# VHH binders against Probable sulfurtransferase, part 24

Target 1, 337 residues: Probable sulfurtransferase, of Methanocaldococcus jannaschii (q57909)
Amino acid sequence: MVEINLRELKKYANPFFLTIRKDKILVNNKRMARLSRTKMDKIEEEFGIPVIYSKTYEYVSTKVGRFINKHKIIAPRDIVIVGLSGGKDSLLLLHLLEVYRRKYGIKLIAVTVDVNIGGIRPWKEDTEGVKLIKHHCEMLNVPHIILKNDLDVVELSEILTKHSKGMEFSPCFSCSVIKRHLLGKLAKEIAENENIPYEKVKLAYGHNLDDNSDTILANIFKGERLKFMRPLTRFKYNEVDYQSFKIPLEECIIIRPMLPILERDIIKALEECGIEYYKDKDMCPYSRDRGDSVRRRCHEILEKLEEEIPNIREMVVSSALKTVEYYSKNPYGEDNL
Short names: E, the ipSAE of ESMFold2; O, the ipSAE of OpenDDE; V2, 0.75 times the mean of E and O plus 0.25 times the DockQ between their complexes.

## First folded at step 9 (VHH; framework vhh_gefurulimab)

Design k6 (from g3 with F27I; at its last look DockQ between E and O 0.88; V2 from the best seeds 0.82)
Fold by ESMFold2, look of step 9:
Structure k6 (fold): chain B 337 residues (1-337), chain A 121 residues (1-121)
Amino acid sequence: as target 1 above (337 residues)
Amino acid sequence: EVQLVESGGGLVKPGGSLRLSCAASGITLDYYTAAWFRQAPGKEREFVSAISLTGKTYYADSVKGRFTISRDNAKNSLYLQMNSLRAEDTAVYYCAAGPIYRESWTEYDYWGQGTLVTVSS
């Protein structure tokens, strides 16, 4: 079970379009990889591992690739940190980014945050979920770090709720603060150690089309500003005040390469490629099913609408983006319609 | 299965030179930070040198100017050229790989079994 020799692999296929694991090769784009059934057979014979072609994995890989190029999400020799929870989104994202090691010379680092949630630690190092994460990282040759935090996010959110005079903060809010704090701190450390600009170290999130459309609809139902997830976002330095101390959030660049991808296509791609994953509700007691009730309801509504209008989630996102762009260009408005 | 195998240790006289090699299998060293650590009898394992994700090199103060770390990606191997050796360099030298540059040995995931370097008359 030796590393695949790229010089030998190039005799059969273009590795810029193959996701390479120790136990299998996944085809990101059959045509661009210049693969045929005969060449796939020769690769399997010479390297002793299967070459898996999934129509859905190819579709997702191609769509993500176009999205990365269109929005300049990844630049040559970037260092990309992928947050792994063991769920479907982050695991597929890791696989889709592996090919960019060859395409763009990027470096990948996988990170799991071991959060304290009321004394429960779903991402403690010896859990089944983290063992699965480590297995995938080993197969993909991706370094993996576990970042531990002992502060109880339930207690942290109780502090915020007490001082907000009636506003309630769920443990999920403080969980996101802790994750952002630890990931931002790591990104800063890496940039300083490597002596590279901070913008060359990017935090990659596995947010998908369902997440974005749910967010837009939830903001509409709450009467909030029309906010949505962007492919690349620069977050400014900020702090969260917990009264006796503050938690700093370093400025960072967050990328979301999977925003155009439907959740069902993520699941189908993983299953067709034989990639195991854990459901997020099984790992975290405050998952989508138990967290934000408005967001959960919007998810259910859009699921039902998809049965009649298959592209509804894309249309929700597209309409929001077009409307924001239109009115941003016409702040003093001329509208003949 | 990840394996790091050191070689090149031995007995040398003070002022001499020695080159350590570390052959990796089961990982691609170019994807990791690679490092050398050493452990003298009765002491904790200490940082010697590292080569980072981008190829930047680091050295402990005690070895700067005498030791040179390098990595050959085609051979998937790590090297440590040790010149002007001193008695206090006597130790078991370990090859290691991890996600980022750190001087603490506890932050590295993969380790070799070590190769003994003895510097004496």
Scores: ipSAE 0.755, ipTM 0.897, lowest interface PAE 1.1, mean pLDDT 89
Fold by OpenDDE, look of step 9:
Structure k6 (fold): chain B 337 residues (1-337), chain A 121 residues (1-121)
Amino acid sequence: as target 1 above (337 residues)
Amino acid sequence: EVQLVESGGGLVKPGGSLRLSCAASGITLDYYTAAWFRQAPGKEREFVSAISLTGKTYYADSVKGRFTISRDNAKNSLYLQMNSLRAEDTAVYYCAAGPIYRESWTEYDYWGQGTLVTVSS
């Protein structure tokens, strides 16, 4: 498969609105790309690869683009590290961010964390999952790094649970800690080596609307402080205490470009574009179906409610945001009724 | 298929100059860190120079001030200008591409076949 020459491609379409792979071109915005059927056919003839138009991919692309612009979560010449698990969310994220290589001159790096989950290594080199990840990275011309950690996240969470006052830590928590640790460390390394501010190296996570609404509802059900994910978060240095050792978490910026996107649209976009992905249940033994019971239940509740109220997840998130905004301006309650 | 093809090697006298080229296909070098490594007979492969994602350049101490790495994105090529060559610079020079700057050759994913540079009186 030959690399697509951008100069030549520009004769037919605006590449700022195309996701370019070695094996196919995805249309992010047909109008803005200035594509017609005739032009698409010419591109296919000249480059020998299909041009794929998906209404859902265009919809998602447009929404994510607006979200990125609104919250200014990506800046020109940023280095963006994408946490790539091979799942639907991270793969779509990688594809959607590809256009910003041309738009903003960003550099993309895909990073897979080889996590030890009770002796199971879903992201071990040479696994089917990793092969798929590598394939996508190759097709997108995105450099790929595998970060290995031998610490068992199940054992880590057991340590936390043992030393907590009645709180149970799931393996997923320690998994997130390990990922944050390794990705943050890498980001710091890049920033230091390149002599650029740490703010210029951003970690991109594939969290979506379902994830956010589930989290909000779960926190409510647990009686915890309301928490939700933000488009851009600056994390300070921290440490997670595992008694005999601590895991450092470096300061970093995490961005979540797909927060407004429903999981169903993510799936539909990938399927319409013919992008193969692994289902979460196939990758992690502690996937949603086997994970935190409260979160799982929240997901099910909201999923069921979506049948009657299509925008219920958006409303959940909106409620949280409005609440924070209101009380930030009105620390003492005043009501008209 | 990704291919890196080195050229420009040859025989040169001490104090002389050579310019190595690396033509890449199947990969966009601008999206990767590109590097030069060298391996002398009986020695391990060693880092020579790199140009990173941001365009920052790195050099081994042994070649600082003498060698210059550059990249032409339009030609998808990597270059190494070698000046003031010494006998100890004699080696097979390899072009490599990887995700980020590292001095270890194991951290790079793509490699050329190498070009021989011989510095001799």
Scores: ipSAE 0.875, ipTM 0.946, lowest interface PAE 0.5, mean pLDDT 93
ESMFold2 (binder alone), look of step 9: mean pLDDT 88; pTM 0.891
ESMFold2, look of step 10: ipSAE 0.729; ipTM 0.885
ESMFold2 (binder alone), look of step 10: mean pLDDT 88; pTM 0.890
OpenDDE, look of step 10: ipSAE 0.873; ipTM 0.945

Design k7 (from g3 with T106A E107G; at its last look DockQ between E and O 0.92; V2 from the best seeds 0.82)
Fold by ESMFold2, look of step 9:
Structure k7 (fold): chain B 337 residues (1-337), chain A 121 residues (1-121)
Amino acid sequence: as target 1 above (337 residues)
Amino acid sequence: EVQLVESGGGLVKPGGSLRLSCAASGFTLDYYTAAWFRQAPGKEREFVSAISLTGKTYYADSVKGRFTISRDNAKNSLYLQMNSLRAEDTAVYYCAAGPIYRESWAGYDYWGQGTLVTVSS
């Protein structure tokens, strides 16, 4: 494979609008990259790799770019940690963020968390999923680290359930605790070693519009507060008590640049760009449990409603946010229709 | 296809200087933490120096003040300026790249084949 020399590439296009892989170049915005068919042909000839133009990838890239700018999700010279499971969301996110190395001078680190789930380790280094992750990281020139924890998340959640007043904790809860612990610990280590503020090291998640709208509807059906997935969230230090020990959750900043993006557009962008992802989502025994849950039911409801109301997921999120904003500004305001 | 190639090793008298170079190909060195390790005969590979993602430099206590690490992103290369060399500095020096700063060699993914530095009278 050919190493892309940015100085040579700049002769043909603005790399602020190209995702650069060793095996192909993806066009984030054809016009802003100053590309023409002739220039794309020249790049392919000079570097020996294809230049892929996908209207869906361009659409997603542009929408994410506007979202990042609107919410100040990424600042110049941030260090961004991307959690990779091998699935569609995190892989697209990694590709979309690669361009910010040039735009904003960010540093990217890809991290896979090798979790023990009842003795099953879906992200063990020798799995097909991790091999795919390492391949993409190599193609994108992104350093990759595997963080391992041997504590069995099934056993951990049994401890929480045993000591609760009727609350049942699935292994997924403790899995999220372990992931948050390891990623937060890494982010803290990086900030301390680099002697930079904690807010300059951000954990990037691939949550999408389906995830956010599903969450809002699920909270409504549960009678819970309307909780939103936010573009950028600052988490305080916390601990989870497992009785004989505590698992610390370091303060951290989580960013979600793909919140405005529909799952189907993520899939279409990856397919049009020829980016392989692990289609049989993480072989975690608990992520594929087909028992009914409120979240799954909400997903199905919104999926059906999209057939009649194309922007229903956007409307769910927009309505919830506008309502919270209104009452935050006008706690004593009059009802004005 | 990914490659790190060290050069600049050789025989030097105590008190002398050498400059080691490491040329990276097949990946962009600026995206990684880069480091030098060394291994003397019969000993374990040990940390010498690193330059982090943001350009911060680290040195083992045994070389601090005598060695200077640097990186030239335009040449995709890493350097180690070694001054006031001692017999104890005799080792094969390895260039490495990895995701974050680590003093453990296990924390690095890419390695050169090494360049021999011999400090003797």
Scores: ipSAE 0.715, ipTM 0.885, lowest interface PAE 1.3, mean pLDDT 88
Fold by OpenDDE, look of step 9:
Structure k7 (fold): chain B 337 residues (1-337), chain A 121 residues (1-121)
Amino acid sequence: as target 1 above (337 residues)
Amino acid sequence: EVQLVESGGGLVKPGGSLRLSCAASGFTLDYYTAAWFRQAPGKEREFVSAISLTGKTYYADSVKGRFTISRDNAKNSLYLQMNSLRAEDTAVYYCAAGPIYRESWAGYDYWGQGTLVTVSS
């Protein structure tokens, strides 16, 4: 497969609105790309690869683009590290961010964390999942790194649970800790080596609207402070205490470009574009279906409600945001009626 | 297929200059960190120079001030300008590409076949 020459491609379309792979071109925005059927045919003829137009992919791309711009979560020449699991969310995210290599001159790196889950290593090198990931990275011309950790996240969570005051920690929690630890460490290394501010090295997570709304409800149901995911978060240095040792979490910037996107649209976009992905349940034994019971229940509740109220998840997120805004402006507890 | 092809090696006298080239195909070199390594007969492969994602350059202490790494994105190529060559610089020179800057060979994904540089009077 031959690399697409951008100079030649520019004769037919605006590459700022195309996702470019070695095996196909995805249209992020047909109008903005200045594409016609005739031009698409010419591109296919010249480069020998298909040009794929998906209404859903265009919709998602446009929405994510607006979201990125609105919240200014990506800046020119940023180094963006994408946590790539091979699942639908991370793969779509990787594809959507590819255009910013041209738009903002970012450097894109895909990073897979080889996590030990009770002795199972779904992201071990040479597994089917990793092969798929490598394939996509190759097609997108994205450097790929595999970070390995031998600590069993099941055991880690057991330690936390044992020493907690009545709280149960799922393996997913420790999985997230390990990922954050390794990705943060890598980001710091890059920042230091390149002598750039740590803010210029951003970790991109594939969290979506479903994830965010589930999280909001889950926090409410737990009786804790309302928490939700933010487009851009500056995380301070922290440590997770596992009694005999601590896992350091370096300061970092996490971005979540797909927070406004429904999971169903993510799936549809990938399918329409012919992008193969692994289902979460196939990769992790503690996937959402088997994960935190409260979060799972929240997901189910919202999923059911979506049948009657299509935008229910957006309303959940909106409610949370409006709540924070309201009380930030009304600190004295005054209210109408 | 991803390929790196080195060229420009040859015989040069001490104090002379040589320019190595590395042509990349099958991937965009600009999206990677690029590096030069060398291996002398009977010795281990050693780091020579790198140019990172941000364009920052790195040099081994033994070549600092004498060698200059550069890249041409339009040509998808990497270069190593070697000045003030010494007998100790005699080696097979390899170009490499990887995700980020590393001094270790293992930190890179793609490698060329190498080009021989001989510095002799």
Scores: ipSAE 0.847, ipTM 0.933, lowest interface PAE 0.6, mean pLDDT 93
ESMFold2 (binder alone), look of step 9: mean pLDDT 87; pTM 0.879

Design k8 (from g3 with T28I; at its last look DockQ between E and O 0.92; V2 from the best seeds 0.00; counts 0 for: SAP .682 > .668)
Fold by OpenDDE, look of step 9:
Structure k8 (fold): chain B 337 residues (1-337), chain A 121 residues (1-121)
Amino acid sequence: as target 1 above (337 residues)
Amino acid sequence: EVQLVESGGGLVKPGGSLRLSCAASGFILDYYTAAWFRQAPGKEREFVSAISLTGKTYYADSVKGRFTISRDNAKNSLYLQMNSLRAEDTAVYYCAAGPIYRESWTEYDYWGQGTLVTVSS
């Protein structure tokens, strides 16, 4: 596979609007890339790789781009660590962020956490999943790190449950803690080594609109404070207490560029682009189908409602945001009607 | 196929200078941390210098002030300017690329075949 020379590519198209792989080029925006059928053919002829145009990928790319700009999620020369699980969300995220290497001069690092789930290690080195991840990273010219943790997240959650006075913790919670711990630690290491502010090293998560709306509804059903995911969140230092030991969570910035994107569009984009991914159920034994029961039920409810109300998930998120905005401006119980 | 190819090694007298080159192919070196390691006969491979993905440079204490690491992104190449060479600098020098700066050679993903540098009177 021949490396694509950007100077040569610029003769035909604007690379700021192309996702560049060793094996193919994806069009993020055809118009902005200045592409025509003729130009695409020339690129294919010259570089010996296909140029793939997907309407869905273009749509998603445009929406994510606007979202990133609106919320100032990414800044020039940021170091972006992408949590890469091999699933559809993280893979699409990695592809969409690739263009920012040229646009903003960011550095991308893909990081897979090898989590121990009751003795099962879906992200262990040499697994099919990890091979796939490595392949994509190779094709995208993205450095890849595997972080290993031997702590069993099932056992960890059992400890929490035992000491929570009636609250049940799923393995998914401890999984998230372990990921946050390891990714945060890595981010801090990079920041320190490079002598840059920690704000310049961002953790990118592939959370999408479905995830956010499910979370909002689940919190409501649990009678908990309304929580929703934010485009950019600054996390303070924290510790999770597992009785005999604590897991430190370093301060970090988490970005979620795909929050406005529906899961269905993510899948469609990847499929249209011929990007292979693993389904969650194939990777984690506690995937959505076996995870938090309330969240799963919320997902099902919203999925059903989408048949009648296509933008129901967006409305859920909008409601949450508007609520926070309203009460922030109106701290007193005053209303006209 | 990913490849790193070192060149520029040879025989030099103490106090002399040498410039090593490393040409990368099959991947974009600028997207990685690049480093030089060296291995003397009977010794373990040791860190010499690195240039991180942000362009920050690192040096082993033994080579600080004498060696300079640089990269040319247009040529997809890494360089090591070695000045004031000493007998103890005699080793096979390896080019490496990896995700982030590390002093351990095992933390890098790609390696060259090495080039021999001999400092002798």
Scores: ipSAE 0.872, ipTM 0.945, lowest interface PAE 0.5, mean pLDDT 93
Fold by ESMFold2, look of step 9:
Structure k8 (fold): chain B 337 residues (1-337), chain A 121 residues (1-121)
Amino acid sequence: as target 1 above (337 residues)
Amino acid sequence: EVQLVESGGGLVKPGGSLRLSCAASGFILDYYTAAWFRQAPGKEREFVSAISLTGKTYYADSVKGRFTISRDNAKNSLYLQMNSLRAEDTAVYYCAAGPIYRESWTEYDYWGQGTLVTVSS
């Protein structure tokens, strides 16, 4: 592999619109990168690696960029921690954020949490999944940390289920608690050591449009408050009570830059760019196909509705947001039913 | 592939100065925390100094005020200016890179082969 020299690359293209890997360059915006077929050929000749142009990758990169700007998700010199499971969402997110090192001077840290799931450790360091994660981090020049947890999330969720009145907690709930605990603790440590404000260290999650629309519809079907995912969320300190002990959740900022992106576009972008990933079912025994039956049904319903109404998932999210806007401005206003 | 190469070690009298260099190749040093560790004969590897992701510098108490760490991103290189050297500074000095600031050597991923610094009359 030929080491990429940014000064030499700038002769041909604007690197603010290129995702740079040691083994290939991905085009985030062809026009803004000032690329032509001729310039792509010259880059490939000089650096000895392919320049990949995917219309889907360009589309998702541009849409995420507008989303970040609209909601002020990332600020200059932020430190961004990306949780990597080896799945499609987090790997695409890492690639889309790489360009912000140059655009905004951010620092990226990739983190994998080695979770104990009923004695199974899918993210143990020598697994094929973690080897794939480390390969991508090496290609992107992103430092990678593995955080280990020994507490069995299956047993933890059994404790919660036993002490609730009919509420069942899947291992996925306690897995999310453990991940949030470890990532939040790391974010706090970094902010303190660097002597920077806590809000400058952000946890990036790869939640997408399917996730958000599924969540909204599932809450409706359950008769629950209309809960939806936000682009940026500030969490205060909290604790989860497991009876014999509590797991602290440090205050933190969570960002979700891929919320407007359809799952199918994530997959298509990765495949067109030749970026290998592990499917969720292959990494975790408690993947989506073993999860909440209401959410699974909502996913299927929306998938079928997309055949007739291609933008249905966007409309579900839009309706929820319009409702919040209306009532936040007009709590005592008249209805126009 | 990934490589860290130290240079600048040698023999120096007590009270003297040396400047260590570490050239990185195969990765972009500015994206990582970079550090110096040292190992005296018969002792464990110990933390000397680090420069973090944001450029903040850290020093072991034993070297604070005498050593200065710096990084030159254009040369993809790390430096350690060592002044007022003492006999107890005699060690093999190692360049390292990792994801975040840590004082434990086991938390760093990339290592050089080391350069010997001897402080004696």
Scores: ipSAE 0.744, ipTM 0.895, lowest interface PAE 1.1, mean pLDDT 89
ESMFold2 (binder alone), look of step 9: mean pLDDT 86; pTM 0.874

## First folded at step 10 (VHH; framework vhh_gefurulimab)

Design m1 (from k6 with T33R; at its last look DockQ between E and O 0.01; V2 from the best seeds 0.00; counts 0 for: pae O 13.6 > 2, placed apart)
Fold by ESMFold2, look of step 10:
Structure m1 (fold): chain B 337 residues (1-337), chain A 121 residues (1-121)
Amino acid sequence: as target 1 above (337 residues)
Amino acid sequence: EVQLVESGGGLVKPGGSLRLSCAASGITLDYYRAAWFRQAPGKEREFVSAISLTGKTYYADSVKGRFTISRDNAKNSLYLQMNSLRAEDTAVYYCAAGPIYRESWTEYDYWGQGTLVTVSS
């Protein structure tokens, strides 16, 4: 495979608006990249790889770019760690962030956590899922790290359940604890090793608009306070107590650049760009499809409503954010009406 | 697919200078940590110098002030400028590159074949 020469590419297009892979180039914004059909043809001739224009990929790229700018999600020269499971969200996120290596001089690091789930290791290095992840990282020229933990998350969650007063913890909870622990530890070690502020190392998650709107609606139906995902969140140090030991969760900054993006647009963008991905059930025996829940029913309700009200999920999130902003400005205050 | 190829080794008198080069293919060195190691005859391989992800440089005490590590992104190459060479610097020098983390910050995935540096009268 011929590596793309950025100096030669700049003769035809602005690379600040192109996602560059060894096997193809994706167009993030055709106008801003200064592309025409003749320039696309010249790039294909010069580099021997296709230039893929997808209206959906352009739409998603532009919306994420606007979101990053609005919320100051990424700063120049940040180090950004992307957790890769092989699923749609994280793979698209990696592609969308690749361009920021040129725009903001960031460093990208892809990380897969090899978790033990009842003796099953869906992210073991030799699995087809991890092979796919490594292929994408190779094409994007992004370093890929596997972090392994041998603690069985099924057993860990059984320990939590046994110690609680009737509260049950799924293996997915302890899986998230292990991932947060390992990624947070990595971020801290990078900051210390590089002798840079902790705020310059950020964990990027691929949470989307469906995830956020589902969470908000589920809390409403449970009668709990509104909890929602933020574009950028600083997490303080914490620990999870497993009786004979504790698992630390280091301070970290989590960013969610894809929060305004619908799941169906993520899928469509990947498919139009020819980017292969795995569904969650293909990677993990404890998929999100297991059993009934308020969260799953909320997802189904919103999915049905989208048929008539295409922007319903955005309206759910917007309402929650506007409400929090209003009351933050007027605590203990007054209502006009 | 990934290759690191050292060059620039040779015979030099004490007090002399050499510049080692390491040309990389299959990876972009700017995206990785990179380092020089050396192994004298009958000795364990030892750290010489490293350049971090953000470009910070590190040196073993035995070479500080005499050796300079650098990276040229346009040529995808790592360099080691060795000045004021001593007999104790005689070794095979290895270029290494690897991920930011794998359990040890001294662990590297990619290694060159080595280039011999001999400091003798």
Scores: ipSAE 0.305, ipTM 0.708, lowest interface PAE 4.6, mean pLDDT 86
Fold by OpenDDE, look of step 10:
Structure m1 (fold): chain B 337 residues (1-337), chain A 121 residues (1-121)
Amino acid sequence: as target 1 above (337 residues)
Amino acid sequence: EVQLVESGGGLVKPGGSLRLSCAASGITLDYYRAAWFRQAPGKEREFVSAISLTGKTYYADSVKGRFTISRDNAKNSLYLQMNSLRAEDTAVYYCAAGPIYRESWTEYDYWGQGTLVTVSS
């Protein structure tokens, strides 16, 4: 399969609103792409690949696009490193960001972290999952890097639980630390090698609306400070202390373009587009618990509520944001009720 | 512009069956809870049935066991299969989408124009 010639494609459609793969084209926005059925057919005929239109993908794409623009989370010529687990979130994220190679001239890099989970390595290079990930990267013509770490995140979590007061056993937390460590390090290296500001190299995470709302409620239920994920977060240098050693976390920028998107829509978009994703959650023994039992419970509660309150998760997030905004301006806020 | 357009209404004999359809445009029904309401002459609009985002169905007691609500996402449509129709089922039936609150089964964001169902011997 050869790369699609953009010059030729431009005769039929605006590529700024197409996700271009070697094996298919996904329509991000049919109207903006200037596509008709006739034009789609012509593209298929000329390039020998299907043009896939999904209402859900268009919806998600549009929403993510607006979100990116609104929060200015991607700038022209940014280097964007996508943490690619091969799961639904990261895979969709990768697809959605592909258009920005054309729109903003970004460099898009996919990075998979091979994490050791109690001896299980879901992202080992020879696994079917990683083969699938590689395939998608190939089809998207996106560079794919696999970073390996041998530290057992289960063991790391045990260390933290024993030595950190109030910390629950969570291999997922340590997993996130390892990923952040390796991705941050890579980002810094790239920035240095390219002699560009670190702000130009951004880590893109596939956190979604479910993740954010779950997090918000989980913190509330734990009686902790209200925490929520932001579209763009600047992280300072930090270290995670594992007693006998520390894991450095380099300063970096993390972006989350899919924060407003429901998990349900992510799945639906991928399915409608015929994009197979790696079910990494099935391979990770801690995936069902998402590393936090309270968080999982929150997820279930909100999922149930969604049946009758369609935008319940959005309202949770909105409430959090408005609260922070209000008290930032009014530390001693007044209310009438 | 968001539009919900009902169809399938008409005259039917008691004990008969009728299938209503609601075609949505401007919105994707799959992202909304969808419902059927009805309003008989001289009466207030009443809840008939709803289907949630996850496909869970709800029915008024008066229609339970006789009516079936369903959704076709591909067609962006909502349906109401009405069996064993009774004279008291005579009403204008409305399609609705997008309740605001869980407890507010009467509050929806979008409404159709309605379709008349008449059950008469």
Scores: ipSAE 0.000, ipTM 0.238, lowest interface PAE 13.6, mean pLDDT 90
ESMFold2 (binder alone), look of step 10: mean pLDDT 84; pTM 0.850

